# VH-VL binders against Transcription termination factor MTEF1, chloroplastic (MTERF1), part 45

Target 1, 262 residues: Transcription termination factor MTEF1, chloroplastic (MTERF1), of Arabidopsis thaliana (Mouse-ear cress) (q84x53)
Amino acid sequence: AGETSDTGILFREKLIYLQDLNVDPHKALRVNPSLRSAPISSVVSVETLLSSTGLSRPAVGRILDMFPDLLTSDPESEILPVLRFLSNEISISEQDIPKSISRCPRLLISSVDYQLRPALTFLKTLGFVGRDTITSRNTVLLVSNVERTLIPKIEYLEEGLGFTREEVAKMVVRSPALLTYSVDNNLVPKVEFFIEEMRGDVKELKRFPQYFSFSLERKIKPRHRLLKEHGILMPLSEMLKVSDGQFNHWLLELRLRSAERR
Key: E = the ipSAE of ESMFold2; O = the ipSAE of OpenDDE; V2 = 0.75 times the mean of E and O plus 0.25 times the DockQ between their complexes.

## First folded at step 17 (VH-VL; framework fv_libivirumab)

Design P08 (from S06 with heavy chain G105N; at its last look DockQ between E and O 0.65; V2 from the best seeds 0.00; counts 0 for: pae E 3.5 > 2)
Fold by OpenDDE, look of step 17:
Structure P08 (fold): chain C 262 residues (1-262), chain A 124 residues (1-124), chain B 112 residues (1-112)
Amino acid sequence: as target 1 above (262 residues)
Amino acid sequence: QVQLVESGGGVVRPGRSLRLSCAASGFTFDNYGINWVRQAPGKGLEWVAIISWDGSNKYYRDSVKGRFTISRDDSKNTLYLQMNSLRTEDTAVYYCARHPYIWSNYRTFAFDIWGLGTTVTVSS
Amino acid sequence: DIVMTQSPLSLSVTPGEPASISCRSSQSLLYSNGYNYLDWYLQKPGHSPQLLIYWGSYRASGVPDRFSGSGSGTEYTLKISRVEAEDVGVYYCMQALQTPFTFGQGTKLEIK
């Protein structure tokens, strides 16, 4: 009777601890059943390592809430290797480690040997070397599946758009986010609109790969419609880099000038 | 069992040198920062030095800077404190204390494991 | 350096009664990351120090629940709900915010 009472008390304490860390205990226990029998010290050890990177407690909590499996992970064998990989192989600065983790918490639950390093190797073949190496801003590429996620993007750019490997390499290095976009839901629709509706030259996409980062429905289409109504042609970069306010102001000025000439 | 065992203490004259060792067992030594903490006879605890897990960062209290050197040999799971130009005020029991999971800074955790200590006496 | 001040410096307690020790820091130990970098240690007679409380309010592994830490900023308190004979020793608070790490003077707990 005493042992059961003690286990219950300890379990409650663990739940309280998780709550204080802003981790949903119910979700955590559901996703990570091993957490039920794990001592609080296991959770604390993970928090300790994460906090030592410079992460704030709220950030730590968010990460642990997002990935409850981390709560029972071995800091030394499962988390530390990832940190060392980021530091030593990617050469991310100490200051940028917490930023990298915050931006892409999945790094912490990824295998160095089976995911991160192979991804890095592949990315290097695409030109992510030297000054164009992976940074804290694009570490998401390291946790991307090479065969299922990255290669299809490359193939689409090469085979679909007719770009050379060298051209594609330049594009993705300039705009790494390209490798995170859905081919079917993002790249293809935007290309089709550009070619068919805007009557653009595909070469312009090579020069301005950031085109794919803009919303088709909220930015590209509306702005194109307005420009078309006014008979105005402009490069994609000029069309899309300006703020909505600036764009509208510019358009208004054009309208006023046109009215004055009539 | 996780443990730290200090050795190398003794009686020396002022101006002499002494090297302390701290042998670690029961855990992955190269994953931890380690501290030296000393306690003069009948006095409180005083932090002396810390070395990071990879040995890249070392910090000392001002009174020992330039005289003491903290180092580690991960192949031997051993922490060292080279003490030069010893002074009478350096007389103390010296403890090594583990500081878990120090990565980018030392604002991480407490000293969770302590050795039994080794006694250093500096007397004329 | 951050100065740590404990009070009282000595405490005599009847077994079964509660005890309270205060620790004050010359600057806030609450860091921008949300952690209080204040630890409590116990050194029993003839023994090495042992960790009791970390981050101001969390008990170390194996520490009885009669021990509790509280506080934030510059003021912290260690409480023992029911003092036992095995609790005799010197208690130290330590700031772990920055080097040099600094300890309080220590509080000697004795049994009446």
Scores: ipSAE 0.566, ipTM 0.810, lowest interface PAE 1.2, mean pLDDT 93
Fold by ESMFold2, look of step 17:
Structure P08 (fold): chain C 262 residues (1-262), chain A 124 residues (1-124), chain B 112 residues (1-112)
Amino acid sequence: as target 1 above (262 residues)
Amino acid sequence: QVQLVESGGGVVRPGRSLRLSCAASGFTFDNYGINWVRQAPGKGLEWVAIISWDGSNKYYRDSVKGRFTISRDDSKNTLYLQMNSLRTEDTAVYYCARHPYIWSNYRTFAFDIWGLGTTVTVSS
Amino acid sequence: DIVMTQSPLSLSVTPGEPASISCRSSQSLLYSNGYNYLDWYLQKPGHSPQLLIYWGSYRASGVPDRFSGSGSGTEYTLKISRVEAEDVGVYYCMQALQTPFTFGQGTKLEIK
């Protein structure tokens, strides 16, 4: 019979367990104070449920380090319903469940009834159905609040860019990542630069929404400046789709051809 | 308390049938896969069959495949083993055993709760 | 089928002394997710089996700290740091990697 009243030794065993799992115990205790009083068996039960999905131990550790509140969650009442939602309502295969979780661990702390299902229902109205349904690659859309996050992004694309709802729905179904970008910190600055500095036609943003996936400061602005300095007109897709190496090689060739003409 | 209770054992002649039950209480039955494990008199443990948490997947050891059928009734929190064409080598204590898996039919994390066992004797 | 081989099959231990039981598998029990799918069970006389260790080294809830598991791949060891009278019974390893799940032959632990 072990000593259960010795909280110092049992607490140290919990810290060692977290360290072995590659979870920062100081961060975990700061984020989740309830962890101090949680029995180690309850903490381990969270690892066992997550591992049952096929997640590797390093992946479980990374998830728990990212979201230490999970360490005190009840696996059956708080985590398992999310797994059942992914399997039954999203129809993610057994092989893809761990990929979806690893890509978006926030799913595990999201309410099925108040967050995940409402998001799924809304996304279906945009056309995320059939061949275009939500997959393990874009489950991050399900953790976005419909009224506070998804609708404002749709409305910005409609009103801010002058597209119809039907056009916006088609854009986001083709390029779901578009719904992951901040309106204020991504969409707006990139649209302003495109219209005001690049003098672009907003119809090109409809055709190439991947524009919003590129860094404004590290890729869009530098490539635009170089093209403008050399008097080159180029569509966004040609400008941005290539690697930095290919872009610089292509630009060097054009500069050499320009120098030959001089 | 969490418990499993087997019933339905008895003495039967070879070739006859018997149905074992395993009643579960104290936990959410449909979150767990359940197994049958048997132990012949004076011998070691032998896994017999598993049914997944939703009942969709069932696996058996080769020596009982085609003769035994595992099933579950989640409305009654009960696991069953239908044993047909019984042979003398099926004589054993039969345990039901719980494990927490929901997405794997071939891997377990523990048989963490065992029943008390029910005895099946197949004798002519 | 994965064959599980235990050694020794019988062990007589003085109370307070350590004990060690080994288990070998015919195939690696280390799965691609990084876990070793090996359990240890104790069956006390007249009782059902009870779980001691899972995943090779994880102690089940309520199991005393004197029990520990180690090993990976095909070789596993159960250690009891100080054997007590309540530890008598038959110890089984079991592979939980794939069906049919298979047990070792058992190791009978006695006090003397």
Scores: ipSAE 0.404, ipTM 0.712, lowest interface PAE 3.5, mean pLDDT 88
ESMFold2 (binder alone), look of step 17: mean pLDDT 91; pTM 0.943

## First folded at step 18 (VH-VL; framework fv_libivirumab)

Design N01 (from P06 with heavy chain I50G; at its last look DockQ between E and O 0.65; V2 from the best seeds 0.00; counts 0 for: pae E 2.5 > 2)
Fold by OpenDDE, look of step 18:
Structure N01 (fold): chain C 262 residues (1-262), chain A 124 residues (1-124), chain B 112 residues (1-112)
Amino acid sequence: as target 1 above (262 residues)
Amino acid sequence: QVQLVESGGGVVRPGRSLRLSCAASGFTFDNYGINWVRQAPGKGLEWVAGISWNSGSIYYRDSVKGRFTISRDDSKNTLYLQMNSLRTEDTAVYYCARHPWIFSGYRTFAFDIWGLGTTVTVSS
Amino acid sequence: DIVMTQSPLSLSVTPGEPASISCRSSQSLLYSNGYNYLDWYLQKPGHSPQLLIYWGSYRASGVPDRFSGSGSGTEYTLKISRVEAEDVGVYYCMQALQTPFTFGQGTKLEIK
């Protein structure tokens, strides 16, 4: 009776602790059943290590809520290797480590040997070296599956668009986010619109790979329609890099000029 | 199981040198920062020096700068404190203590493991 | 350097009664990450220091629940809900925010 009561008390304390950390205890226990029997010290140890990187407590809580398995992970054998990988192999500064983790918490649950390092190796072949190395801003590429996620994008750019490997490499290094976009839901529709509706030259996409970062429905199509109505052609970069306000202002000026000529 | 063991203490004259060692066991040594903390007879605790897990950061209290050198040999799981130009005020029990600091400057959560200490006496 | 000031410097307590030790820092120990970098240590007679509390309120492993830490910024308190004979020793607060790490003067706890 006493042991059961003690266990219950300890369990409640653990729940309270998780709540204080803004970790949903119910989700955590569902996702990580081992958490039920794990001592609070296990959770705290993980918090301690993560916090040691410079992460704020709220950030730590968010990460642990997102990945409850971390709550019972061994900090030294499961988390620290990732941190060391980021520091030593990616050469991310100590200041940028917490930023990297915050931007891509999945890093913490990724295998260095089976995911992160292979991804890095592949990315290096694409030109992510030296000044173009992986940074805290694009660590998501390290958690991307090479075969299922990265290679298909490369293949589309090469085979679908007719770019050489070298050209594709330059594109992705210039715009790493390109490797995060869905081929079917993002790249293909935008390319089709560009070629078929805008009557663009595919070579312009090599020069402005950021094209793929803009919304087709909210940005590209509307602006193109307006430009088309006015019989205006401009490079993609000029069309898309300006703010909505600037674009509208510019358009208004054009309209006024046109009216004056009539 | 987790243990730090200091050695190398002794009695020396002012101006002499002494080298302290701290042997670690029961944990992955190179994952931890290690510090020296000393305690003069009948006095409080005083932080002396610290070294990060990768030796990338080293810190000293001002009174020992230029005289003491902290270093570590991860292959031997050993921390060292080379003490030169010893002064009478350096007389103390010297403890090694670890903290789980990895990144984020030389801030620590705590010294969670302490050695038993080794005594250094500097007297004329 | 951050100056740590403890009060009282000595405390005599009857077993079973509560005890409270204050620690003040010359500057805030609350870091931008939301943690207070304040530790409490106990040095029992003839022994090495041992960690009691870190980050102001986190109990170290093996530390009884009768020990609790509270506070933020520049003011911190260690409380013992029911003092036991084994709690005799010198208690130190330490700021772990920046080097040099600095300790309070220590508070000697004795049993009446």
Scores: ipSAE 0.367, ipTM 0.727, lowest interface PAE 2.3, mean pLDDT 91
Fold by ESMFold2, look of step 18:
Structure N01 (fold): chain C 262 residues (1-262), chain A 124 residues (1-124), chain B 112 residues (1-112)
Amino acid sequence: as target 1 above (262 residues)
Amino acid sequence: QVQLVESGGGVVRPGRSLRLSCAASGFTFDNYGINWVRQAPGKGLEWVAGISWNSGSIYYRDSVKGRFTISRDDSKNTLYLQMNSLRTEDTAVYYCARHPWIFSGYRTFAFDIWGLGTTVTVSS
Amino acid sequence: DIVMTQSPLSLSVTPGEPASISCRSSQSLLYSNGYNYLDWYLQKPGHSPQLLIYWGSYRASGVPDRFSGSGSGTEYTLKISRVEAEDVGVYYCMQALQTPFTFGQGTKLEIK
């Protein structure tokens, strides 16, 4: 299969086809040497399957450039099972499947049996069910390894914040993005600042896990400094969810209320 | 060998019913949508009905809606067309045709495998 | 319903010469994803239809390279670069954009 070579003319046709898709042929051949011997009809069949989901040709090209191993994949045995999983087991509508793929192209190179289904099963034990089920917007969670990625993040939230498994499960269901943040580069620094500098109540992080989505340097620290300078207390949601204009408006209003009480 | 074989055609009077079957072999049946297309004697091709791989999308041409029912039994690799209240205008050769991959019949790009057809004649 | 109109309705060609069949749709078959939802089929005498071209210009597996499709939007063309005796039959275009899927009237190709 991988040893079969095209003639020089057919090989050039394949390169022209890839360029027309905006796939870098040199990168594709380097990443996937089997592409040299693959018939162009097999390569086109991958475009055909992906496009049948509703993806535009430019989007298909971007995905294939990102993951050139797909160019020699068998559509029915290696790609279609992922699409069936999204449609049948996640129940993503036909119209939303291309959005899910565009948001997380790595789904297409993930094993249903060894990666996607185990991740789904684990996420269901946390409460990603019913109204809170996985949707086309958060399928990225399915490409995370359960033992090496998802569980360590859950354990940090338990041990680092002192919450029960049930409490952490509720937090991640309300804010699934928590399962996408680096423990060392995001969660730890923000918890440390909240506890040590803001002297915050850990229970507020349980109520407002979106805290971890905000920039520590560009938003959390500057707004905390301003509130501290004026002796103002503000809930995290009011501190962080609003625009700079709305934040300044609320800060001024609270300062006026403080002056009226004196 | 990828194959579709229709059966169940015959001669029937107007107002009566027939049930057509399409037996599939040589491919994973529940990966595909399947359609019925008909051809009246001496006439062109006319799409009749389609059903998606999981039966989640079912569509009919208006002239047969309410009279015809398309269905599939994936355990038997078989597509069905129940045709009620037959009219003389329904006289045709009926083909089943495979739609590749899992998506609905309202956006398709190919009927890549066709059966041999079965003849339905509606006359008195 | 999208109306599909073929021209000519019959065509007589000398073996080895080119042939061209046109197909016009009552509305654009170019969808927002960039693909043209237009197929071409050949029905040889006494046979079921067979797929030649999909998405306006993609050649189906096993179809000789003398067959090519072109066009976009509302106007499409099937070309045969050198007609052979085995190419006789009726050619149909079909829009695959939306149900009901609709065929052109057919173009009968015969050898002079």
Scores: ipSAE 0.537, ipTM 0.782, lowest interface PAE 2.5, mean pLDDT 89
ESMFold2 (binder alone), look of step 18: mean pLDDT 91; pTM 0.943

Design N02 (from P05 with heavy chain I50G; at its last look DockQ between E and O 0.66; V2 from the best seeds 0.00; counts 0 for: pae O 3.4 > 2)
Fold by OpenDDE, look of step 18:
Structure N02 (fold): chain C 262 residues (1-262), chain A 124 residues (1-124), chain B 112 residues (1-112)
Amino acid sequence: as target 1 above (262 residues)
Amino acid sequence: QVQLVESGGGVVRPGRSLRLSCAASGFTFDNYAINWVRQAPGKGLEWVAGISWNSGSIYYRDSVKGRFTISRDDSKNTLYLQMNSLRTEDTAVYYCARHPYIWSGYRTFAFDIWGLGTTVTVSS
Amino acid sequence: DIVMTQSPLSLSVTPGEPASISCRSSQSLLYSNGYNYLDWYLQKPGHSPQLLIYWGSYRASGVPDRFSGSGSGTEYTLKISRVEAEDVGVYYCMQALQTPFTFGQGTKLEIK
């Protein structure tokens, strides 16, 4: 009777602790059943390590809520290797480690040997070396599956657009986000629009890979339509890099000038 | 199971040198920052030096800078404190204390494991 | 250096009664990550220091619930709800925010 009461109390304390971290206890227990029997110290140890990187407590809470399995992870054998990998193999600064983790919490639940290192190796082949190495801003590429996610994008750029491996490598290094976009939902539609509607030269995409970062429906199409109405042709970079306000202002000025000439 | 054991203490004259050791067992030594904390007879605790898990960061109190050297041999799970130019005010029990997972800025949550201490006496 | 000031320096308590120890820091120990880098240690007579509280309010493993830490910024308090004979010793607060780590003077707790 006494042991059951103690276990109950300890369990409640654990729940309260999780709530204090803004971790949903119910979700956590559902996703990570081992958490039920785990001592609070296990959770605290993980929190401590994550906090030591410079992560804020709210950030730690968000991460743990997102990945409840971390709550019972071994900090030394499961988390620390990831941090070491980021520091030693990626050369991410201590200051940028928490930023990396915040941006891509999946790093913490990724295997160094089976995911992160292989991804890095592949990325190096694409030119992510030296000054173009992986940074805290694009660590998501390290958690991307090489075969299922990265390679298909490369193949599309090569085979679909007719770029050489070297050209593709330059493109992705210049615009790493390319490797995060869906081929079917992002790259293909944008390419089709560019070629078919805009009558663009595919080579311009090579020079301005940032094209793919802009919304097709909210930015590319509307601006193109407006430009077309005015009979204006401009490079993609000029068309898309300016703010909406600047673009509209520019357009207005053009309209006024046109009216004055009439 | 987790244990820190200090050794190397003794009686020395001022100006002499002494090397302390702290042997760790029961945990992965190279994952932890380790510190030296001393306590003069009848006095309070005083942090002396600390070394990060990768030896990338080393810290000393001002009074021991240039005289003491903290180092670690991860292959031996051992922390060292080389004490040179010893002074009478260095007389104390010296504890090694573990601090887990110091990553940036050497901000600690706590010294969670302490050794039993080794006594250093500096007297003429 | 951050100066830590404890009060009182000595405390005599009847068993079963509560005790309270104050610790003041010369600067805030609240870091940008939201944690207070203040620890409490107990050194029992003839023993090494042991961790009681970390981050101002978290109990270390094995520490009885009669111990509690509170505070933020520059003011912190360790409370013992019901003092027991085994609680005799010297209590130290320590700032863990920056090196050099600094301890309070210590508070000697005795039983009446």
Scores: ipSAE 0.034, ipTM 0.600, lowest interface PAE 3.4, mean pLDDT 90
Fold by ESMFold2, look of step 18:
Structure N02 (fold): chain C 262 residues (1-262), chain A 124 residues (1-124), chain B 112 residues (1-112)
Amino acid sequence: as target 1 above (262 residues)
Amino acid sequence: QVQLVESGGGVVRPGRSLRLSCAASGFTFDNYAINWVRQAPGKGLEWVAGISWNSGSIYYRDSVKGRFTISRDDSKNTLYLQMNSLRTEDTAVYYCARHPYIWSGYRTFAFDIWGLGTTVTVSS
Amino acid sequence: DIVMTQSPLSLSVTPGEPASISCRSSQSLLYSNGYNYLDWYLQKPGHSPQLLIYWGSYRASGVPDRFSGSGSGTEYTLKISRVEAEDVGVYYCMQALQTPFTFGQGTKLEIK
């Protein structure tokens, strides 16, 4: 009764509350029309649960602005199960829970049964166990759909590059970021450039998967062009791991050694 | 209806033991931290002990450490306080109080549901 | 231990008039996450305590809007804009920042 909220003074109080949290109320109402009729006490209960984990009020506001559907979620049935999963099945400490949420807020809108646990189970089959288990730092892997996202990335590395499943599993456990890259917008263009322009051996990508973390346009292409201009061969790790200053110094050093041997 | 109901109080001599129970109903018990708070006759409120939702964090008031043990049995929706080596200063009404949601470690807030209390009298 | 000091310890109010209760802590209750870990409780005669306010100013569910909390750091105030007969009892503040969680001495509110 006195907590109904979508007209007059009660609705204005809800908008003021959202603004105080730094949640854009117009965006929130567009994304989540049910917010219009939700009692303000229900909305405050979501802030209360999230803040109880140790998140700051600005962080809670940012999360709710990013995912306004949370504003009408039931804390106990829709949000708390995610926190239990992180604590009990991932074994993230109480201190690290707010860090994991801040790094990957999408966890809070993910089904434990249909998304998080299936992803964890799949990642364990690749070797994310023991010393290599999922931690608070890489929970972003858990919000990736197994069938639509993780498997296609594994399949590209296996079938597209000619690696065995065992080899791909070792690569992704060693370099989990590989599972965060788009096949079409990252992996494919960088593999095409490596094979077609750099004339490289794909097995070098297995040894140095960090290749995929570097910008194709801002680092890979420019450095390749400079090396090609001077007829220099350089391992990918030496080519890419260093700053522009170190790369130029190394390039100059190699050019001088080549000239002295002539 | 959300309820907490304490039981197990009584009159005992100093040095004896009692076990208090707090039966929870109307909510998912293992989603919540629960605390014991006591009130001596004619006196104010005093926090005694707390236990987190998964029993991973347990805290006691210094005057009861080593004598009292808080525990929970989530299969029975029940909180316990085992009180050993009772002293006359432990005489009080004992309440269980629910913390909304998950944590009871170094900080808490909002004991939103309280039981009716059970009386413990320690006298010679 | 954080010491909580309430004032006044008793208060007589005519119905319809305002009431104000102060609570001071021996150290700041403002935590690094930006919340003040201070609760207010009412214990009506013969009843268990009930939560009124948490985090210094957040009203608990079902608590009338005539109750309000304010303050930060070490100083907190509970206000009742118009006292009703059902508001009689003992009011306690509690710091919830760290164990042992500690209560103020209580403020007894009576109707004249």
Scores: ipSAE 0.566, ipTM 0.811, lowest interface PAE 2.3, mean pLDDT 89
ESMFold2 (binder alone), look of step 18: mean pLDDT 90; pTM 0.935

